# VHH binders against q9p7j3: the designs that were tried, part 25

Target 1, 174 residues: q9p7j3
Amino acid sequence: MILPLFPETQVHVFVYENVSNCAAIHEQLISQNPIYDYAFLDAATILYKKQVYSAIIRALEDRRDEQMKTKTIHSEVILSLSPKTEISSAFRQFSMTKKSKNIVVVKIDSKLTEEEEFERLDKLVEGNRVEFSDEELQKLIDFKVLKKNYKLDPSTLENPLASILSSIALRGYS

## First folded at step 17 (VHH)

Design gb2
Fold by ESMFold2, look of step 17:
Structure gb2 (fold): chain B 174 residues (1-174), chain A 120 residues (1-120)
Amino acid sequence: as target 1 above (174 residues)
Amino acid sequence: QVQLQESGGGLVQPGGSLRLSCAASGFTFDDHAMSWVRQAPGKGLEVVSDIAWSGGRTWYADSVKGRFTISRDNAKNTLYLQMNSLKPEDTAVYYCAKHSKYGIHDRDLRGPGTQVTVSS
């Protein structure tokens, strides 16, 4: 897909459930294997498609403005999900871990169709692809984790979308 | 092999200044954002500051904002922490830490640390 504000930037987002090899993927990312240059997110932290798209837009804005804190656009997406600009907490809270079971995977600057990119990614991830949709994300979320990451209270937990998107949109301005 | 070596710690009086250095080797230094973290006696790790791969953006914990300045020299593969107006509460072992290029958490990527003691 192509975001209207970034017409030359092709983005794909995939969701996998029941992933058996997150530890191996994690080791490849630590080893800086460029084949793995995607954003690997723990699906337990993602409730809405709009969370992911908002973080992608913030990362692309920071790249455009030469304000990226991290070296790759994919690591900048991970940072951009956080309400803070502090790197350690963002990576800890949102990135895939060795123990993750379900993941959201983002590719930015793809030169491939979605199905071509899927064919590459499917060689790396041992799990079941599901649709990137709010319906599928709701099955994979951990609300305890979501509450902690975005500091949601009981009233906010009933309708968390606006609070989460405000945190992403206003990041670094409060 | 990634190596990080902190130096420049020591004993200083309250209100004094100290400059920490961290020499980095075994990786491409300017591919990575960097942090200073500290551990006070009997306490857990606290992230003090971080800095973009380029040196262009920084973040500071509220406890040190306005007193500490993080910087980096990518040509020398070195990270710095200038610490001014030091308080006894700043007493800790200070570690430099490397962040993952691809945004994965890597808990064990810090040096052996340097002791800073702020006492009369």
Scores: ipSAE 0.761, ipTM 0.897, lowest interface PAE 0.9, mean pLDDT 91
Fold by ESMFold2, fold request of step 18:
Structure gb2 (fold): chain B 174 residues (1-174), chain A 120 residues (1-120)
Amino acid sequence: as target 1 above (174 residues)
Amino acid sequence: QVQLQESGGGLVQPGGSLRLSCAASGFTFDDHAMSWVRQAPGKGLEVVSDIAWSGGRTWYADSVKGRFTISRDNAKNTLYLQMNSLKPEDTAVYYCAKHSKYGIHDRDLRGPGTQVTVSS
């Protein structure tokens, strides 16, 4: 996939359910194995495709402007999901954990087609790929976590997408 | 083996200043954003400040904003915390911590810490 504002940058997003090896993936990430250079998100924190796209766009804007806080574009996507710029809470709140069951995986700067990237990723993730769609994401979300991460109150629950996207867009002004 | 060694703590009077250092070894220092965390007596860990891998961007907790300055020297593999206008509530053990390169939440690797005591 090509985002209009970043036509030179190929992005792929995958969703896996019932992942059995998140602990092993976690170990590879802390060991800094470059084969695992993706953004691994806990699907319990993701309700909308636009949530993920907005974080990707924000991370790419920060890279363009030489303002990345974290070392890789993928870790910057994880940071960009957070309404705050504080790194520890962003990684804790949005990143895959050893106990995660469903994940969203983002690859930026891919040199591969979606099918080719899937073949690579499928060797790393032991789970079932599902469509990256709002329909599938709604089945995997934890609304208690979403409310806490974005501080949604009863008035914003009528249209949580707008509140979530505003939090991502206004990141750094809090 | 990753090693973080804090230094520069001590006993100071209210309104005084201290500069903390954290010497890093055993990893590629400029691949990692860094933070200072503190533990006051009888309290849990609090993140005080963090800094980008490059040193270009920072974050501060509201309780220290305007008084503390985080910085890093990537050529010397060293993280710093300049602490001005110190208050008794700043009394704590201060630790430096490394953030993951790939964005996973690690259990913090931190050194033994350095004690800062602000008292008359």
Scores: ipSAE 0.744, ipTM 0.887, lowest interface PAE 0.9, mean pLDDT 90
Fold by ESMFold2, fold request of step 18:
Structure gb2 (fold): chain B 174 residues (1-174), chain A 120 residues (1-120)
Amino acid sequence: as target 1 above (174 residues)
Amino acid sequence: QVQLQESGGGLVQPGGSLRLSCAASGFTFDDHAMSWVRQAPGKGLEVVSDIAWSGGRTWYADSVKGRFTISRDNAKNTLYLQMNSLKPEDTAVYYCAKHSKYGIHDRDLRGPGTQVTVSS
């Protein structure tokens, strides 16, 4: 996918359910294996496509402005999902863990078509690909986790999108 | 192997100052954002401050904002925490922490920490 503000930057987003090898992927990421240079998100933390795209846009804006806190654009996407700029909590709250069951995977600056990138990623992830859609994401979300991560109050729980997007947009200013 | 060595702690009077250092080895230091984390007696871990890989962006917990300053020297592979106007509630073991390059949470505090005790 091509974002209007970043027309030269190709982005792909994949969703996997029932992933059996998150622990192995986690070890590869800790070992800094460049083959695994994607953003691996726990799907339990993602309710909307717009949540992911907003974080991608924020990370790309920070890269453009030379203001990234983290070294890679993918780790910056993970940070950008958080309402805070504090790195430890962002990685803890949004990244895939060894115990994750479902994941969202983001590739930025891809030189491949979506199908080609999927073929590469599918060799790394042992799980079932599902569509990147609000319909599929809402089947995988953990609302208790979502409420905790964004500190949602009861008045916003039925339609939290605006609160979540505002948290991402105002990150570091509140 | 990743190695982090904290130093600079000690006993200090309220209102005093200390400067902590963290010497890093076994990894490419400027590929990683860094944090100072503390554990007060009987308490869990609290992230005190973090700093971008470049040193250009920082964050501070409200409990230390205005009193502590995080910095790094990437040429020397060293992280610093300047602690001014110290209070008894700052008493803790202070650790430096490396954040993963690819954004996976790693809970491994590799250093022994350095004890800071603020008491009259």
Scores: ipSAE 0.759, ipTM 0.890, lowest interface PAE 0.8, mean pLDDT 90
Fold by OpenDDE, look of step 17:
Structure gb2 (fold): chain B 174 residues (1-174), chain A 120 residues (1-120)
Amino acid sequence: as target 1 above (174 residues)
Amino acid sequence: QVQLQESGGGLVQPGGSLRLSCAASGFTFDDHAMSWVRQAPGKGLEVVSDIAWSGGRTWYADSVKGRFTISRDNAKNTLYLQMNSLKPEDTAVYYCAKHSKYGIHDRDLRGPGTQVTVSS
C-alpha cells in the first residue's frame, strides 16, 4: 500500500488471530533480531484501520521532520498510537506482549509486494491471517483496554474514532 | 551484557540540587531512548522523565516539570538527570532505564539505582 502523502514509502499491514508464539516473537524483539523489524501491536488495542494509518502517518511525519523519539520507524509507530509522548506508557499500552493472542503487524519501507512480505512474515508468526478491516478488528478489540488507553468516556464513546484520531494528531503539540 | 549504573544520589536539603548520572554499556547506546524512573518508600515505580535516542525530544512528569532536566551524551554512553529545587516528595531510589529498540515494553532493563533523600 502507498500513502498519498508519502508516495515513496510502501506500507503493509497484517492481522493475525490465535497466535501461539507471541512469547517467542517477544524474545526475538528483545534480542533485537533484525528480521523481526516490524511494529508488533496488540490487536486488543486497535479498533479502526484509520487508527493504525494515523499512527503510521504521524511516525512518518516525525521521520520527515527528523523528530523521531525512537530509533526505528516501527517503534515510532507504536509511540504514535499513544495520546501521550511518554515512551514507557506507549509501549506498555500498545505493543504486543508475551500474553497476546491477536496481533497487528506493520511493515514500513518494504521492498516487497504484499504477498512476498506475507510469505516472509508467515515464517515468523504462528497464527491465522485475517483481513485488515474494521470488521475484523472489532472482533479482536478489548473495549476496556481501549477506553483506558484513550481515556474514553460516555460522551466520546458515541464517536470513538474521532476521539482516537484527535488524540493521536494532537500528541506533543499542546 | 547490558549494564546500567546510576550515581550521584545523596542527602540534600529542600531546595537543593543533585545531578544523577547513568553509565551504560553492553549495547549501542544511541539506538535506545532512555528514561529515569523512581520508587519512593511505599510507592510503585514512577517514570520521571524520558529522552529520545538522539537527545532531541524529552518528556517530564508533571511533578518534576520545570525542576528536572534530562540529557544524554551519546559519545560517552551516559544519561544525566539534573534535579533542582528538590522537595521531600522527591525522596526515592532513582533508576536509569533502557527502552526497546523495537518498541516492546521491557521494564527489567534498569540499573541497581541510586538513593536520593531530600530532608531538612
Scores: ipSAE 0.903, ipTM 0.944, lowest interface PAE 0.4, mean pLDDT 95
Fold by OpenDDE, fold request of step 18:
Structure gb2 (fold): chain B 174 residues (1-174), chain A 120 residues (1-120)
Amino acid sequence: as target 1 above (174 residues)
Amino acid sequence: QVQLQESGGGLVQPGGSLRLSCAASGFTFDDHAMSWVRQAPGKGLEVVSDIAWSGGRTWYADSVKGRFTISRDNAKNTLYLQMNSLKPEDTAVYYCAKHSKYGIHDRDLRGPGTQVTVSS
């Protein structure tokens, strides 16, 4: 996928359910294995495609402006999902954990087609790929976690997308 | 192996200042955003401040805003925390923490800590 505001940056997003090797992936990421240079998100924290894309755009903007807080664009995506600028909180709240079962995987700056990238990623993730759609994400979300991460209340839950997007977009602004 | 070593702690009076340092080794320092965290007696771990890999963007807990300044010297593999206008509630063990380059949460990447005691 090409984002209009970033035509030179190809982005791919994949969703996996019933992943059996998140712990192993986690270890590889901690060990900084470069072939795992993706943003690995816990699907339990993702409700909308636009949430992911909003974070991606935010991260790309940070990179464009040379304001990345984290070293990699992928870690910046994870940070960008958070309504807070605190790094620890963002990683804790949105990153894949060893106990994750369902994940969203983001690749930025891909030189490959979606299918080619999938083939590469599929070697790393032991799970079932599902469609990257709001429908599928809705099946994987933990609303308790979502509510906590974005401090959603009954009023904002009527339109959680707007609240989430505003949180991402206005992060760091007072 | 990854090593973080905090220093600079001590006993100061309220209103005093301390400058903490964290010497990092065993990893590429400028690949990682860094944080200072603290743990007061009987309390949980609290993130105090963090800083971008480049030393650019910073974050501060509300409790320390305007008083603490986080910085880093990537050439020296050192993280700093300038603490001014110290308060008794700042008393804690302060830890330097390394964040994952790939954005994964890792709880164990901190040094042994340095004790900061603010008391009259």
Scores: ipSAE 0.907, ipTM 0.945, lowest interface PAE 0.4, mean pLDDT 95
Fold by OpenDDE, fold request of step 18:
Structure gb2 (fold): chain B 174 residues (1-174), chain A 120 residues (1-120)
Amino acid sequence: as target 1 above (174 residues)
Amino acid sequence: QVQLQESGGGLVQPGGSLRLSCAASGFTFDDHAMSWVRQAPGKGLEVVSDIAWSGGRTWYADSVKGRFTISRDNAKNTLYLQMNSLKPEDTAVYYCAKHSKYGIHDRDLRGPGTQVTVSS
C-alpha cells in the first residue's frame, strides 16, 4: 500500500490470530535480530485500520522532519500510537508482549509485494493470518485495554475512532 | 554484553543539585532512546524522563518538570540527568534504562542504580 502523502514509501500491514510463538518473537526483538525489523503490535490494543495508519503517518512525518525519538521507523510507529510522548508507556501499552495471542505487524519501506512480504513474515510468525480490516480487528480488541490506553469514557465510546485519532494527532498538544 | 552503570548519586539538602551519569557499553548507544527511572522506598518504578536516540526530543514526568534536565553524549556513550531544586520526594534509587530499538517493552534493561537521598 502507498500512502498519498508519502508516495515513495510502501507500507504493509498484517494481522495474525492465535499466535503461539510471541514469546520467541519477543526474544528475537530484544536481541535485535534484523530480520524481525517490523512493528509488532498487540492486536488487543488496535480497533481500527485508521488507528494504525494514523500512527504510521505520524511516524513518517517525524522521520521527514528529522524528529524521530526512536531509531527505527517501526519503533516510531509504536510510539505514535500513544496519546503520550513518553516512550516506555507507549511501548508498554501497544507493543506485542510475550503473552500476546493476536498481533498486528507493520512493515514500512518494503521493496516487496504484499504477498512476498507475507511469505517472509510467515516464517517468523506461527499463527493464522486474517484480513486487515475493522471487522477482524473488532474481534481481537480488548476494550478494557483500549479504554485505558486512550482514556475513553462512556461519552467518547460512542465514537471511539474520533477520540483515538484526535489523541494520536494531537499528541503533545493536549 | 549490555552494561549500564549509573553514578553521581548522594545525600543532598532540599533545594540542592545533583548530576547523574550513566555509562553505557556492549551495544550501539545511539541506536536507542534512553530513560531515567526511579524507585522510592515502598513505591513502584516511576519513569522520570526520556530522551530521543539523537538527543533531540525529551519527555519529563510532571513531578520533575522545570527541575530536571536529561541529556546525552553519544560520542561518550553517556546519559545524564541534571537534578536541580531537589525535594525530599525525589529520594529514590535512580536507574538508567535502555529502550528497545524495535519498540518492544523491556523493563529489565537497566543498570544497578544510584541512590539519591534528599534530606534536611
Scores: ipSAE 0.908, ipTM 0.946, lowest interface PAE 0.4, mean pLDDT 95

Design gb3
Fold by ESMFold2, fold request of step 21:
Structure gb3 (fold): chain B 174 residues (1-174), chain A 120 residues (1-120)
Amino acid sequence: as target 1 above (174 residues)
Amino acid sequence: QVQLQESGGGLVQPGGSLRLSCAASGFTFDDHAMSWVRQAPGKGLEVVSDIAWSGGRPYYADSVKGRFTISRDNAKNTLYLQMNSLKPEDTAVYYCARHSKYGIHDRDLRGPGTQVTVSS
C-alpha cells in the first residue's frame, strides 16, 4: 500500500496466526539479523487496520521531521503504537514476544510487490497467513491487553477506535 | 563482550546534585536508544528517563522532570544523567539500559548499577 502523504513509500502488512517459531524470530531480532528488519507486533494488541496505519504514519512523520527516537523505521512503528514516548513500555506492550502466537508484521520502504514480500517473509515465519482486515484482527485481539495498553473504560469499549487513534495522535504526554 | 558500566553514585544531601555516567562497549552505541532505570528500596524498577539513538527526544518520568537531564556522547559511547535538586525519594540503585535496535523487548541488557543515596 502507498499512503497519500508518503507517495514514495511502499508499505506491506501481513498477519500470521498460529505461529510456532516466535522464539526463533525473537532471537534473530536480538542478534540484529538484517533479514528480519520488519516490525513484529503481537496481534493480541491490534484490533484495527487503522491502528497500524496510524502508527506507521506517525513513524513516517517522525522520520520526515528527523525526530525518530529509535534507529529503524520498523522499531519506530512499534514505539508509535504506544500512547507514551517511553521506549521500554512500548516495546514490552506491543512487540512480539517469545510466547506470542499471532503476529502482525509491517514492512516499510519495500521495493517488492506484496506477493514478493510475502514470499520472503514466509521463509522466516512458521505460521498461517490470514487477511489483514478488521474481521481477522478481531479474532486475534486480547481485549484485556487492549484496555490496559490504551486505558480504555467501559464507556469507550463499544467504539474504541476513536480513543485508540487519539492516544496515538496525542503521543508525547508523559 | 557487550557491557554497560555505571558510575558517579554516592551520598548527597537533599538539594544536592550528582552526575551519573554509563560506559558502553561491545556494540554499536548509536544504533540504540538508551534509558536510566532505578530501583528504590522495597520498590520495583522505574524508568527514569530515556533518549533517542541520536541524543534527542528525551523522556522523563514525572517524578524527575525539570530536575534530571539525560544526555549522551556517541563519540565516547557514554550515557549521562545529570541529577539536580535531589530528594530523599530519589534514593535508589540507578541502572543504564540499552533498547533493541529492531524493537524487540530486551530486558537483559543493564549494567550492575550505581547507588545514589539522598540523606541528611
Scores: ipSAE 0.799, ipTM 0.910, lowest interface PAE 0.7, mean pLDDT 91
Fold by OpenDDE, look of step 17:
Structure gb3 (fold): chain B 174 residues (1-174), chain A 120 residues (1-120)
Amino acid sequence: as target 1 above (174 residues)
Amino acid sequence: QVQLQESGGGLVQPGGSLRLSCAASGFTFDDHAMSWVRQAPGKGLEVVSDIAWSGGRPYYADSVKGRFTISRDNAKNTLYLQMNSLKPEDTAVYYCARHSKYGIHDRDLRGPGTQVTVSS
């Protein structure tokens, strides 16, 4: 996929359910295995495609402006999902954990087609790929976690997308 | 192996100042954003401040804003925390912590800590 504002940057997003090896993936990320240079998100924290795209765009803007807080574009995507600038909070709230069962995987700056990237990633993730859509994401979301992460209340829950996108966009500018 | 070692803690009177240092080794220092966290008696871990891999975009907890300054010297593999106008409630063990290069949460990447005591 190509983002209009970043035509030279190819982005791929994959969703996996019933992943059995999140603990193993987690260990590879800790050891900084470059083969695992993706953004691994806990699907329980993601409700909309636009939420993911907004974080990606925010991260790409930070890179363009040479204002990345984290070293890799993928870690910056994870940070960009958070309404807070505090790093540990962002990683704790949105990153995949050893206990995760469903994940969203983001690849930025891919030199491969979506199919080729999938073949590579499929060797790393032991789970079932599902469509990257709002419909599928809504099946995997934990609303308690979502409410906590974005401090959603009864008024904002009527249109949670607007609140989430605002939180992402305004982070660091207040 | 990854090592973090804090220093500079001690006993100081209210209104005093301390400068903490954290020496890092066993990894590429500028591949990681860093933070200072503290644990006061009877309380949990609290993030005090964090800093970008390149030394910019610092975060500060509300309780320390305007009093503490985080910085780093990547050439020396060292993280710093300048603490001014110290208060008794700042009394805690202070830890230097490394954030994951790939964005996962890892609580185990911190030093043994240095004790800061603010008392009259």
Scores: ipSAE 0.905, ipTM 0.945, lowest interface PAE 0.4, mean pLDDT 95
Fold by ESMFold2, fold request of step 18:
Structure gb3 (fold): chain B 174 residues (1-174), chain A 120 residues (1-120)
Amino acid sequence: as target 1 above (174 residues)
Amino acid sequence: QVQLQESGGGLVQPGGSLRLSCAASGFTFDDHAMSWVRQAPGKGLEVVSDIAWSGGRPYYADSVKGRFTISRDNAKNTLYLQMNSLKPEDTAVYYCARHSKYGIHDRDLRGPGTQVTVSS
């Protein structure tokens, strides 16, 4: 898809459930294999489509302004999901782990259609693609993890969207 | 072979200063954001500071903010931590750590550490 502020930047987001090879993908990312240059997120940390798009927009704004903290746009998306600027906690809290079961995968600067990018990604991920939708994300979220990552109090857990989006938009301005 | 080697630790009086260095080799240094992590006796690891791949955008833990300054020299493949106004609670082993290029977590690549002891 195309984000209005970044009309020349093609973005694709995919969701996989029941992924059996997260440990293998993790090893390829540690080895810096460029074929795996995507943002691999643990779906247990993602409740809303807007959560992902807000992090993508923030990463793209930081790239435009030459203020990226991490080297790739995909690692910057992972950092941008965090309410804090501290890198280690962002990667630990939001990235796919070897034990992850469900993942959200982001590709920025794609030169491919969604179908072509899916065909490439599907050769890397052993799991079942589901729709990138709030309905599917809600089935995969871990609310205890979400509460911890964004420090949500009990009153916001019923509708945490505004708190989460504010954390992403205002990261680094505190 | 990927290596990180810290130096510059030692014994210092409260209120004193030290500068830590971390020499990096075996990888492209400026592909990676870097951090300093410390472990005080009987305590877990604390991220002290981190810095962008380019040398900007530092983070500091509240416990060291205003006293410590992180920097890097990408031409020399070296990370630094200037530590001023040292306190006994800064006593720890200090490690430099490399963050993943692609944003995956693997318990940080870090060096063997350098001991900092702040004591009379």
Scores: ipSAE 0.780, ipTM 0.903, lowest interface PAE 0.8, mean pLDDT 91
Fold by ESMFold2, fold request of step 18:
Structure gb3 (fold): chain B 174 residues (1-174), chain A 120 residues (1-120)
Amino acid sequence: as target 1 above (174 residues)
Amino acid sequence: QVQLQESGGGLVQPGGSLRLSCAASGFTFDDHAMSWVRQAPGKGLEVVSDIAWSGGRPYYADSVKGRFTISRDNAKNTLYLQMNSLKPEDTAVYYCARHSKYGIHDRDLRGPGTQVTVSS
């Protein structure tokens, strides 16, 4: 997939449900195994496609401007989901954990088609791929987690998209 | 083996200054964003500041903004915290922490800490 503002950057996003090996993936990421160089997000924190795209765009803007806080574009996507710039809370709140059951996986700068990238990723993830769509994401979200991560009150929880996107876009001013 | 070692703590009067250092070894230092985290007596952990792998883009907790400055020297594998205008509320053990390269939270990546005590 190609984002309009970054036409030379190929991005793929995958969603897996019922993942049985998050602990093994987590170990590989801690060990810095480069074949696992993706953003592994806990799907319980993701309600919208636009939430993920906004974080990707923000990370790519930081790379373009030579202002990445973290070393890889994928870890920068994880940071960019947070309304704050504080790294520890962003990783804690949005990254896949050993106990995660459903994940969203982002690959940036892919030189492969979506199907080719899927074939590589599917060797790493033991779970069921579902469509990256708002409909599927809605089934996997934890609204209590979403409310906490973005400080949503009852009025914004009824229509949270604009509040979430604003938090991502304005990160660094709160 | 990954090692983080804090130093520079001590006893200081209110209004005084201290400079903390954290020596890093056993890993590629500039692959990692870094943080200072503190624990006051009987309290939980508070992230005081963090800094990009490259030495830019610092974050500061509201309680320390304008008084503390984080920096790093990647050639020396060292993280610093300059603490000015110290208050009794800054009394804590200060820990150096390394963030994951690939964005996974790893709570075991801290040094043993250095005690800072601000008292008359």
Scores: ipSAE 0.789, ipTM 0.906, lowest interface PAE 0.8, mean pLDDT 91
Fold by ESMFold2, fold request of step 21:
Structure gb3 (fold): chain B 174 residues (1-174), chain A 120 residues (1-120)
Amino acid sequence: as target 1 above (174 residues)
Amino acid sequence: QVQLQESGGGLVQPGGSLRLSCAASGFTFDDHAMSWVRQAPGKGLEVVSDIAWSGGRPYYADSVKGRFTISRDNAKNTLYLQMNSLKPEDTAVYYCARHSKYGIHDRDLRGPGTQVTVSS
């Protein structure tokens, strides 16, 4: 898809459940295999589509303004999910790990249709694709992880979206 | 082949200064954001500072903000930490750490560390 604020940039987002090869994907990312240049997120940390799109928009704004902290737009998306600009905690809290079971995968600057990009990604991920929707995401979220990552208090737990989006948009650095 | 080697630690009096260096080899240095991480006696790891691949946009822990300055020289493959107004609480082993290019967490990519001791 094309985000209205960035009309030259095609973005695809995929969700996989029951992924059996996260350890292998992790090794490829460590080895810097460019075929794996996507943002691989742990779905346990993602409750809303808007959460992902807000992080993508923030990363694209930083790229536009020549203020990216990390080298790739995909790693910048991972950083942009965090309420803080500190890299180690952002990667630890939001990235897929070797033990992840469900993932959200983001591709930015795709030159392919969604179906073509899916066919490439499906060769890399051994799991079941599900719809990128709030309905499916809420089945995969870990609310304990979400509360910890965004420091949600009891007053925001009934409406966490606004608090989460504010954290992404209003990070204290950048 | 990948190596990170810290240097510049030592014994210094409170209020003093030290400059740490981290020499990097075996990888493309400017593909990676970098951090300084420390471990005080009996404590876990604390991220002290990080810096963009390009040398901008530093992060500082509240405990060091205003006293420490992170920088890098991509032509020399070197990361620096200028530490001013040192306090006894800054006593720790300081490690430089490389962040992954593609955004996964990899805490095993750090050097052996350099000891900083701040005492009278």
Scores: ipSAE 0.784, ipTM 0.905, lowest interface PAE 0.8, mean pLDDT 91
Fold by ESMFold2, look of step 17:
Structure gb3 (fold): chain B 174 residues (1-174), chain A 120 residues (1-120)
Amino acid sequence: as target 1 above (174 residues)
Amino acid sequence: QVQLQESGGGLVQPGGSLRLSCAASGFTFDDHAMSWVRQAPGKGLEVVSDIAWSGGRPYYADSVKGRFTISRDNAKNTLYLQMNSLKPEDTAVYYCARHSKYGIHDRDLRGPGTQVTVSS
């Protein structure tokens, strides 16, 4: 996928359910294995495709403006999901953990087609690919986690999209 | 071996200042955003401040904003925390912490800490 505001940047997003090897992937990320240079997100924290797109756009804006806080565009996507600029909270709350069961995986600056990127990623992730769609994400979300991460009041939990997107867009300004 | 070593703590009176340093070795320092975290007696860890890999975009906890300044010198592999207008509630062990390059939570990498005591 190519985002209209960043036409030179190819992005792919994949969703996996029932992943059995998150601990192994986590070890590869700690070891800084460049084959694993993706954003690995816990799907329990993602309700909408627009959450992911908004975080990608925010990370790309920060890269364009030479304002990235973290070293890679993928770690910057993880930071950009958070309503705060504080790094520890963002990584703790949104990144895949050793205990994650479902994940969203983002590749930015891909030189591969979606199918080619999937074939590479599928060698790394032991799980079942599902469609990147609001329908599938809704099945994987943990609403208690979502409420905590974005500090959603009961009045916003029925329609939280605007509140979540505002948190991403206004990060560091409120 | 990857190491972080804090220094510069000590006893200071309320309203005083201290400058903490953290020497990093065994890894590429500017691949990593860095933070200062503290643990007051009988309390959990609190993130005090963090800073981008490049030395910009600092974060400060509300409890220290306006009084503390984080900085880094990538040529010297060193992280700093300038602490001004110190209060008794700033008394804690202060730890230097490294964030993962690829965006996972890496709670295993902190230094041994340096004690800051603010008391008359």
Scores: ipSAE 0.783, ipTM 0.905, lowest interface PAE 0.8, mean pLDDT 91

